# Designs tried in a protein design chat: VH-VL binders against AP-4 complex accessory subunit RUSC1 (RUSC1). Part 1

No score or structure here was measured in a lab: all are predicted.

Target 1, 145 residues: AP-4 complex accessory subunit RUSC1 (RUSC1), of Homo sapiens (Human) (q9bvn2r522to666)
Amino acid sequence: DVGHLVLTTLCPALHALVADGLKPFRKDLITGQRRSSPWSVVEASVKPGSSTRSLGTLYSQVSRLAPLSSSRSRFHAFILGLLNTKQLELWFSSLQEDAGLLSLLYLPTGFFSLARGGCPSLSTELLLLLQPLSVLTFHLDLLFE
Unless a header shows other numbers, all headers, positions and changes below count from the first letter of the chain; Kabat numbers aren't used for antibody chains.
ipSAE, averaged over its two directions, is called F for ESMFold2-Fast, E for ESMFold2 and O for OpenDDE. V2 adds 0.75 times the mean of E and O to 0.25 times the DockQ between the complexes of E and O.
[cut] stands for letters that were removed.
Atom coordinates printed by the task and the answers are left out, and those that the model quotes come from them; centres of patches stay.

## First folded at step 5 (VH-VL; from p24 with heavy chain S54R)

Design q03
Fold by OpenDDE, look of step 8:
Structure q03 (fold): chain C 145 residues (1-145), chain A 120 residues (1-120), chain B 112 residues (1-112)
Amino acid sequence: as target 1 above (145 residues)
Amino acid sequence: QVQLVQSGAEVKKPGSSVKVSCKASGYTFTDYWIHWVRQAPGQGLEWMGVINPRGGSTDYNQRFKGRVTITADESTSTAYMELSSLRSEDTAVYYCARDEYDSGWYFDLWGQGTLVTVSS
Amino acid sequence: DIVMTQTPLSLSVTPGQPASISCRSSQSLLHSDGYTYLHWYLQKPGQSPQLLIYEVSNRFSGVPDRFSGSGSGTDFTLKISRVEAEDVGVYYCMQSIQFPLTFGQGTKLEIK
């Protein structure tokens, strides 16, 4: 089953990638230091003015799914949604291009920081790996486990 | 057999440094953050800092004023906590704990603790 | 820093009787994701702390149903419906909504 394969291989891999070099916190004007997670990266990436409307819509949809009881499950659901809407490459591309977000959330030695700085080939390779997925048609249940 | 196993008790002089280890087993080391929490004799729990084993990103309790250094070795699934410029007030049991950062941001697994005694 | 205040600091209970521990935070522990990051730990004598309740009211695996957590915003309660000898120890509440993570002072539960 394609869904099972995505959840057991692709989602964990992308989760690990987004978690690489992730700071345990981000600065918050109200609370000082807020906890970070791969899901928090999603949240920050789809804020008004920082992403496309379609990505924001998907984020909103996933955020409202009551059965998703963890940030990990929400992150996975978001990835599934990106596949369904052929926007996986778009999201990672937008993330890699957001210098402000990367500096806020990641160490300079993190994958995305390196991809933007000293090792731009990392960014290119990642996008090339994700591109084939955009030509496939997925119909994945966001609540699939 | 998911567990965190810490190094043995230490006796240190004031002004010296101590490095405590925390070896993880039974799970993927990089899937959880590792925190360090200490407990002085007869006292409560005090959070010291955290590390993301994937990439080594850290954050510390500023109350320690830069005396704490937390590191992680992915190849050995081991986290370390080094405390420098030791004082008698640093006498405590030091715990490592696993953080469910993708779930509820709570500690679902603790090490057995390491007693560090600072005395002249 | 978020200050966590527990009451009482000590509690002596007759076996079979209920117990209640309060935890108050200096600011709301409700996160924008809709979850409240207040957790309870039990440290039995001579042992490491162990997770008891997470996110206000969820019992961790293996925790007896005589334990329950409740509350919202800044006020939380841990209840034990029927205290047993094995429940002796120090109970701590903890917030994890922001760093530094902070604990309550602890509540020592003893058997009469």
Scores: ipSAE 0.346, ipTM 0.816, lowest interface PAE 1.8, mean pLDDT 92
Fold by ESMFold2, look of step 8:
Structure q03 (fold): chain C 145 residues (1-145), chain A 120 residues (1-120), chain B 112 residues (1-112)
Amino acid sequence: as target 1 above (145 residues)
Amino acid sequence: QVQLVQSGAEVKKPGSSVKVSCKASGYTFTDYWIHWVRQAPGQGLEWMGVINPRGGSTDYNQRFKGRVTITADESTSTAYMELSSLRSEDTAVYYCARDEYDSGWYFDLWGQGTLVTVSS
Amino acid sequence: DIVMTQTPLSLSVTPGQPASISCRSSQSLLHSDGYTYLHWYLQKPGQSPQLLIYEVSNRFSGVPDRFSGSGSGTDFTLKISRVEAEDVGVYYCMQSIQFPLTFGQGTKLEIK
């Protein structure tokens, strides 16, 4: 089943990629410091100045799903939603182009920092690998676990 | 068996450094953050810092004024804590503890502890 | 830094009797994500600490039902419904809502 392969293979791989070189905490003006995770990267990435309205809508949808008990399951649900709405490449492209956000969230040795700095081909290679997924049609259940 | 095994006790002189190891086994090392916590004799617990073994990002308790350095070696599944410019007040048991990636920052497994004694 | 204050610092209990340990934080431990970042550990004599309760009230795997946690905001309680000899040691609360992570002073539980 396509949902099974996405959840057991693609989602863990993308989670590991987004986690690569991530700082432990990012200061949050309202609530103090928050634990950094791939889900916190999603949260930071959907602010109005750096995202489309549909990415923010998906974020809000996933945030309201009460059965999702962990930040990891919320991250996976976000990936499933990106596949359903054909926005996977868009989200990664938007993330990689946001230099301010990357410098706040990642060490210089993290994948996305390297992709912006010394190894720009990493960005191109990632997007080329993701592009076929953005043209396929998916109907995945966001609560798929 | 899932465990964290630390290096043996050490006796050090003031002004020197100590490096304590913490070897993980029985689980995927890079799926858990490694924290370091110390306990002076007869005292409570004091958090020192944390490392994400994936990529090596760290955060430290500023109380140590940059004297602590935490590192990890993915190939050996081992984390290290180095404390420099040792003082007699640094005499303590030093623990490593793991924290599941993306969980609520609580320690579900602790090492056995390493006694570091700093004396003239 | 968030100050964690435990009371009592020492507790002597007859086997089979209940025990209660209070933990107060200098700031709310309720995060905007809806979780409360308060945890309890037990350090038995000569051992490393071990997790008892995470996120206020969730019992960690293998922890007996006689241990329970409650509270909200800044006030938290660990209860042992019937103390057994194996429960002796020092109990610590810990906040993890922000760095540095901080512990209470500890509560030493002894059997009479």
Scores: ipSAE 0.007, ipTM 0.612, lowest interface PAE 8.9, mean pLDDT 86

## First folded at step 10 (VH-VL; from u03 with light chain H31Y)

Design v05
Fold by ESMFold2, look of step 10:
Structure v05 (fold): chain C 145 residues (1-145), chain A 120 residues (1-120), chain B 112 residues (1-112)
Amino acid sequence: as target 1 above (145 residues)
Amino acid sequence: QVQLVQSGAEVKKPGSSVKVSCKASGYTFTDYWIHWVRQAPGQGLEWMGVINPRGGSTDYNQRFKGRVTITADESTSTAYMELSSLRSEDTAVYYCARDEYDSGWYFDLWGQGTLVTVSS
Amino acid sequence: DIVMTQTPLSLSVTPGQPASISCRSSQSLLYYEGYTYLHWYLQKPGQSPQLLIYEVSNRFSGVPDRFSGSGSGTDFTLKISRVEAEDVGVYYCMQSIYFPLTFGQGTKLEIK
């Protein structure tokens, strides 16, 4: 079914995309440098201000789902939630617009860094690939594994 | 079938460099991160650094002061660790290890180790 | 650096008897949302380290159920309910969330 296809194809593909060029550690002034993951990119992406309030609500919902035991499972659940609320394009667009955040998280040759600067067609191609999903209405179970 | 296979033992002189390879097989190379860990004779384990093979981002233990360089070649599914300006204290077994970076950040697969001996 | 302190550094155990190894971190290993990135490895004589326990208490695939892990915050314990000859080697704890990654000093387990 469509939930299985999303989880076994789309979610892994987007996970790999977010992992592209990701720095292994990020600065945390309270606890020193800490490990990063695609889920930690989601965490960082939803705290830039009021323009991301609906994304922050989804993040909070997913982060508190007790059965999700891994960063990958939480990342997948976040993608499923974005589909349910038709915010997938919004999230990727918002992430790509934050140059300061991207420079902290990624090498200059990472997908999102290139999409913002040296190869902007990457952003256009991503959004074009994601747009057909906006036509569909999803009711996916966030605990689906 | 899932394995990390490292290059053979090396004997080096002080001041030279060594490059150890770590070839991955049986899994998708870019889905995991590769760490390097060394163990001096009779001593414990010391973390050297990590690479994200997707894009080549790295972080290094500062105690090596820029002497370590970690690289990855996606086309051959191989990671490399190069240690320069070798000293006798660098005599150790060097391991690569695969990082389950999505589910707890533990090393679930290790290479067999490569002994590097530095002698004057 | 986060210092990981193991006790004891060595122990000798009669086959069939229990063993317990402690690991203390210099700072809490809790990650956000309650996850703890503390793992245990066994290095048998002449071999590479092998994953034994991940995230405090989860046995890795193929690890016998006589091995168990527990603890929270800064204090962690690995227990072997009945030591067998194949359990000899050096046990290491590792924290994997904070830069740089650090291991305990190792605990050598021998059979009496």
Scores: ipSAE 0.177, ipTM 0.746, lowest interface PAE 4.6, mean pLDDT 86
Fold by OpenDDE, fold request of step 14:
Structure v05 (fold): chain C 145 residues (1-145), chain A 120 residues (1-120), chain B 112 residues (1-112)
Amino acid sequence: as target 1 above (145 residues)
Amino acid sequence: QVQLVQSGAEVKKPGSSVKVSCKASGYTFTDYWIHWVRQAPGQGLEWMGVINPRGGSTDYNQRFKGRVTITADESTSTAYMELSSLRSEDTAVYYCARDEYDSGWYFDLWGQGTLVTVSS
Amino acid sequence: DIVMTQTPLSLSVTPGQPASISCRSSQSLLYYEGYTYLHWYLQKPGQSPQLLIYEVSNRFSGVPDRFSGSGSGTDFTLKISRVEAEDVGVYYCMQSIYFPLTFGQGTKLEIK
């Protein structure tokens, strides 16, 4: 089962990647400082003007799925959605290109910060690894567990 | 068994520093954040700070005015809390706790606590 | 900082009788994502705190069903339907959405 494989291998790996160097708290317009999570990175990455409309749509869709009761499940669902829409590489690329977001959410020694700064090869390698997934056709249930 | 095991009790002089360890076992260390919470004798719980073991990012309660330093060693699955410029008011039991930061954002596992006594 | 106010600060309960602890936050703990991060802990005498209820009303694994949590916004309640001797200790509410994380003062539960 492709869905099972994605949830047990790819999703945890990407989750770990997004969590690397992630600051526990970030600035928030409403709360002042808000706790962070990989899902909160997704949320911040699709803010108006910083991402494609399709990514924002996917985020909003996942956010409204009632059965998803945890940040982790929402993050995984988002990854599944990215695969379905062939936008996985796009999202990671967009995340890596957002210097303001990275400085806000991550330590300078975090993967994405390093990828954008002192170690560009990290970014290149990641995108090359994700690129083949964009040519595959996925039909994954976002609620798949 | 899933557990957090902390270092032993400490007796310190005012002005000195103390470093308490918290070793995790039975689970993937980097899958949870580690918080430090202290409790003065007969008092309530006070949050000190947190670390993301994956990368070592931290945040602290500003009430400690920079006296707290939290670190983590992934190779040994151990988190550390160092408190400097100790004063008598720092006498307390210090707890580490793991946080399901990506699920419920609560402390589901606590260390046994480490008593730090600050006395002249 | 978010102030968490518990009431009462102490209560003495006859075994088998119910108990209720209130926790009020100085600001709403409901975030726009629809989750409320209010949790309850019990610290039994001589022990570390242990999780009882997470996210207002969810009993943690192993927690007896006599414990229940409720509330919304700024007002939350922990209830024990039938207090037992093993329930003795100090109960704390905690919010985990605002920096810094803050606890209530604690409510000491004793048996009459």
Scores: ipSAE 0.517, ipTM 0.875, lowest interface PAE 1.1, mean pLDDT 93
Fold by OpenDDE, look of step 10:
Structure v05 (fold): chain C 145 residues (1-145), chain A 120 residues (1-120), chain B 112 residues (1-112)
Amino acid sequence: as target 1 above (145 residues)
Amino acid sequence: QVQLVQSGAEVKKPGSSVKVSCKASGYTFTDYWIHWVRQAPGQGLEWMGVINPRGGSTDYNQRFKGRVTITADESTSTAYMELSSLRSEDTAVYYCARDEYDSGWYFDLWGQGTLVTVSS
Amino acid sequence: DIVMTQTPLSLSVTPGQPASISCRSSQSLLYYEGYTYLHWYLQKPGQSPQLLIYEVSNRFSGVPDRFSGSGSGTDFTLKISRVEAEDVGVYYCMQSIYFPLTFGQGTKLEIK
């Protein structure tokens, strides 16, 4: 079904993109130090003032789902949630526009860093690929594994 | 079979450099981070650094004062650790280990270790 | 750096008897997400370290149920209910929440 296809193809691909050039550790003002993961990118992207209210709501919802026992499962659930709410392109677009977040979490040679700077065509291509998904209607179970 | 296979033992002179390899097999190389840990004879474990194979981002233990360089080759599923300006106290078994950064921040798989002996 | 302190550094145990190893961290290992990143490894003689317990109390695949982990905050314990000959080696606790990652000194377990 559609859910299985998303989890076996789209989610791994997007996970790989978010993981590209990702720094293993970063400084955190609250916790002092923090290890990085694609889920940590999601967390950083929905900080107050840096994201839309709807994205923050989805993050909060996913964060409270007890059955999601790993950062990977949370990331996947977040992607599913973005599809359900037609916000997948929006989130990736917002991520690419956040220069401060990118400099904090990624190498300059990472996909998103390059997409923002030296190779803007990467950003355009990604968004064009994701845009059609925003006009589709998904009803995916966030706990689907 | 899922495994990390490291290069063979090395004997080096003080002031020289050594480069140890760690080849991954049986799993997707880029799905795990690779850490390097060393153990001097009769001593405990010391963390040296980590690399994200996707893009090659690294972090190092500052105690090595920039002597450590970790790299990864996705095409060969191999991680490398180079230690420069070798000293006698660098004599140790060097291990690579994988970290499933998306689920558990622990080392579930280790290489067999590489003995590096630094002697004049 | 986070200091990991193991106690004892060595112990000799009669087969079939229980063993207990303590690990104390200089700071809390509880992450704000609700996980505690304290892990236990065993290094058998002449071998690489191997994962025993992850995140305080979870047995890794293939690890006998005679091994158990417990604790919270800064105080952790590894217990072996019935020590066997194959349990000989050096046990290490490790924290992975703070950079750099740090290990305990190791606890050498021998059979009497």
Scores: ipSAE 0.647, ipTM 0.900, lowest interface PAE 0.9, mean pLDDT 93
Fold by OpenDDE, fold request of step 14:
Structure v05 (fold): chain C 145 residues (1-145), chain A 120 residues (1-120), chain B 112 residues (1-112)
Amino acid sequence: as target 1 above (145 residues)
Amino acid sequence: QVQLVQSGAEVKKPGSSVKVSCKASGYTFTDYWIHWVRQAPGQGLEWMGVINPRGGSTDYNQRFKGRVTITADESTSTAYMELSSLRSEDTAVYYCARDEYDSGWYFDLWGQGTLVTVSS
Amino acid sequence: DIVMTQTPLSLSVTPGQPASISCRSSQSLLYYEGYTYLHWYLQKPGQSPQLLIYEVSNRFSGVPDRFSGSGSGTDFTLKISRVEAEDVGVYYCMQSIYFPLTFGQGTKLEIK
């Protein structure tokens, strides 16, 4: 089953990547400082003016799915949604290009910070690995567990 | 068995530093964040700081005024807490605790605690 | 910092009788994503704290069903339907929404 394979291998790997060097707390206009998670990275990446409308729509859809009871499950659902819409590479590319967001959320030694700065080959390699997935057609249930 | 095992009790002089270790076993070290909490004798619990073992990012309680340093070694699945410029008020049991950061930031696993005594 | 206020600070209960502990936060603990990060811990004599309830009302694995949590916003309650000898210790509420994380003062439960 493709869904099972994605949830047990690809999703955990991407989750770990997004968590690398992630700061535990971030500044927030409402709470001052709030907790961080890979899902909070998704939220921050789709702010108006900083993301494509399609990515914002997917975020909105996932955030309103009541059966998803954890940030991790929401993150996984978002990844599934990206696969369904062939936007996985696009999201990671957009994330890596947002210097302000990376500075806010990550240590300078984090994967994405290094990819943008001292080791750009990391960025290129990641995108090349994700690119073939955009050619495949997925029909994954976002609530699949 | 899933557990956090801390280093032994310490006796320190005022002005010195102490470094407590917390070794994780039975689970993937980088899948959880590690918090440090202390408890003075007969008192309540005080949060000190947190580390993301994947990359080593940290945040601290500003009440410690920069005296706390938390680190992690992925190769040994061990977290460390160093407290400098020790004073008598730092006498306490120090705990490390595991946090599922994708849930509600609750501590589902605690170390056995390390007593640090600061005296002249 | 968020102030967590527990009441009472101590209580003595006859075995088999119910107990109730209140925890009030200085600000709402409802996260804008719809979660409330209020948790309860028990520290038995001579032991490390242990998780009882997470996110207001969820019993942690191995916790007896005689323990229950409830509340919303700034007011939360831990209830024990039938207190047993093994329930002796100090109970703490904790918020994990705001920096820094903060605990209540603790509530000491003793058996009569």
Scores: ipSAE 0.513, ipTM 0.874, lowest interface PAE 1.1, mean pLDDT 93
Fold by ESMFold2, fold request of step 14:
Structure v05 (fold): chain C 145 residues (1-145), chain A 120 residues (1-120), chain B 112 residues (1-112)
Amino acid sequence: as target 1 above (145 residues)
Amino acid sequence: QVQLVQSGAEVKKPGSSVKVSCKASGYTFTDYWIHWVRQAPGQGLEWMGVINPRGGSTDYNQRFKGRVTITADESTSTAYMELSSLRSEDTAVYYCARDEYDSGWYFDLWGQGTLVTVSS
Amino acid sequence: DIVMTQTPLSLSVTPGQPASISCRSSQSLLYYEGYTYLHWYLQKPGQSPQLLIYEVSNRFSGVPDRFSGSGSGTDFTLKISRVEAEDVGVYYCMQSIYFPLTFGQGTKLEIK
């Protein structure tokens, strides 16, 4: 089943990619430091002024799903939603376009930092690998475990 | 077999340093952060610091400022904790523990512990 | 540092009877998207700690349903509906939202 393959292979691979070189904590003026996660990258990527309206809508949908009890489950649900709405390439492209955000979230040796500067072929290879998924039609259950 | 295996017990003199190893097996080492937690004899648990093994970034409990260094070697799936300028109060069992990136705001696997005894 | 205070520090329970352990934080553990990063561990005699409950009320894989967690804000409770001999050990709560990560002092559970 395509949903099972996506959840057991694609989602973990993308989770690992987004986690690569991610700073372990972020400063928060009110509550001190919080630990960074791939889900926190999603949250930062969709704020007003840094995303399309449709990405923010998907984020809001996923963040309100009560049965999703972990950040990993929310990240996976976001990826499934991106597939359903054909926005997977769009999200990664928009993330890579935001140099300020990347420098805030990632060490210079992280995948996205390297893809933006020292090794731009990484960005090209990622987007080429993601583009065929935009042609496929998915109807995945966001609560799929 | 999913496990964290730590190096053996050590007896150290005050003023010296100790380096404890934590080898991961049975799982993808870089999918989990590695934390270090110590427990003095008859006492509770104290968090020392954390490393992201994918890139080596760290954070430390400021109580140990300047004395603790945590490192990781991705190629051997091994994390290390080095504590310098040892004092008698550093006598404790030192644990490594893993924490999953996204849903791992908790330690789901612990090493067996390494007793470090500091005596003159 | 966030202080985690456990009560009682020690308890002795007749097999089959319930047990309850309280954990209080010096600051609310509710932050960012409703997550509450309060976890419970059991350290059996001579062993390393093991995860019991994560994020207040979720049982970790393999943990019996006689263990339950509840609470919010600053006050949290671990309950054992019917204590068994295998439950002997020291129970710790831990918060993982505020730097540095901190544990309660531990609650030693013994069988009468």
Scores: ipSAE 0.007, ipTM 0.607, lowest interface PAE 8.5, mean pLDDT 85

Design v05
Fold by ESMFold2, fold request of step 14:
Structure v05 (fold): chain C 145 residues (1-145), chain A 120 residues (1-120), chain B 112 residues (1-112)
Amino acid sequence: as target 1 above (145 residues)
Amino acid sequence: QVQLVQSGAEVKKPGSSVKVSCKASGYTFTDYWIHWVRQAPGQGLEWMGVINPRGGSTDYNQRFKGRVTITADESTSTAYMELSSLRSEDTAVYYCARDEYDSGWYFDLWGQGTLVTVSS
Amino acid sequence: DIVMTQTPLSLSVTPGQPASISCRSSQSLLYYEGYTYLHWYLQKPGQSPQLLIYEVSNRFSGVPDRFSGSGSGTDFTLKISRVEAEDVGVYYCMQSIYFPLTFGQGTKLEIK
């Protein structure tokens, strides 16, 4: 089934991609240096005042799902939601174009840092690979495992 | 067979440096952060720093600021900790430990430890 | 730095009797919607530390059910319902939410 293939291949692959070159910490106003994860990238990407308002709604939905017990499962649920709303390419595109966020979250050797600077074909290849998913219709439950 | 194997014990003079290795086997090296923790004789555990092997980003305990360098070689699945300007108080057992940075943020596997003795 | 304070620092127990170890943090360890990254390790004599309990109350694989963890916020407890000879060693709590990661001072458990 397509849901099974997405969960067992696509989601882990995208998780690994987002984790590439990710710094171990993220500064926090109240609590100091907070540990990072691919879910932390999602949180940072939907900050108020960005042109990602619909993504913020999805983030809020996923963050309220009590059965999700880990950052990895929350990240996977976010990817499933992006597929359902045809926003997968949009999210990756917006992430790759936010130089300030990327420099905050990633080393220069991370995939997204390279895609923005030294190896711009990486950005093009990623978006090309994601484009077919944007034309497919998905109705995945965010609690799928 | 999942294990972290560290380099052997070392005796060093004050002012010198030591580099301890930590070789991972039986798992995907880049899926885990590698931390370094030390334990002076008869004392507790002290966290030194961490590396994300994907791209090599690090964070260090401020108490070791400027003296500790943590690196990783993905091709050999090996992490390294180098401590410079050694002092007698640096005599300790040095452990590496792995941490799946996305699932629970705990150390589920530790190396066997490397005794570093700093003596004149 | 978050200070982790363990009590007692030493504990002598007759085999078969219960033991309880307290760990207190200088600030709340609650993170996200209910995630709490407080963990317990045992270091047996001459060995590396080993994970016992993760995220307050979850036993790691292979850990006997006589070990249990509880607590919330700043106050946490490790309990051993019936101490056995193989349980001797030093017990450490650790917080893993904020860098630098910090451990409690350790609690040495001995058989009397």
Scores: ipSAE 0.007, ipTM 0.603, lowest interface PAE 8.8, mean pLDDT 84

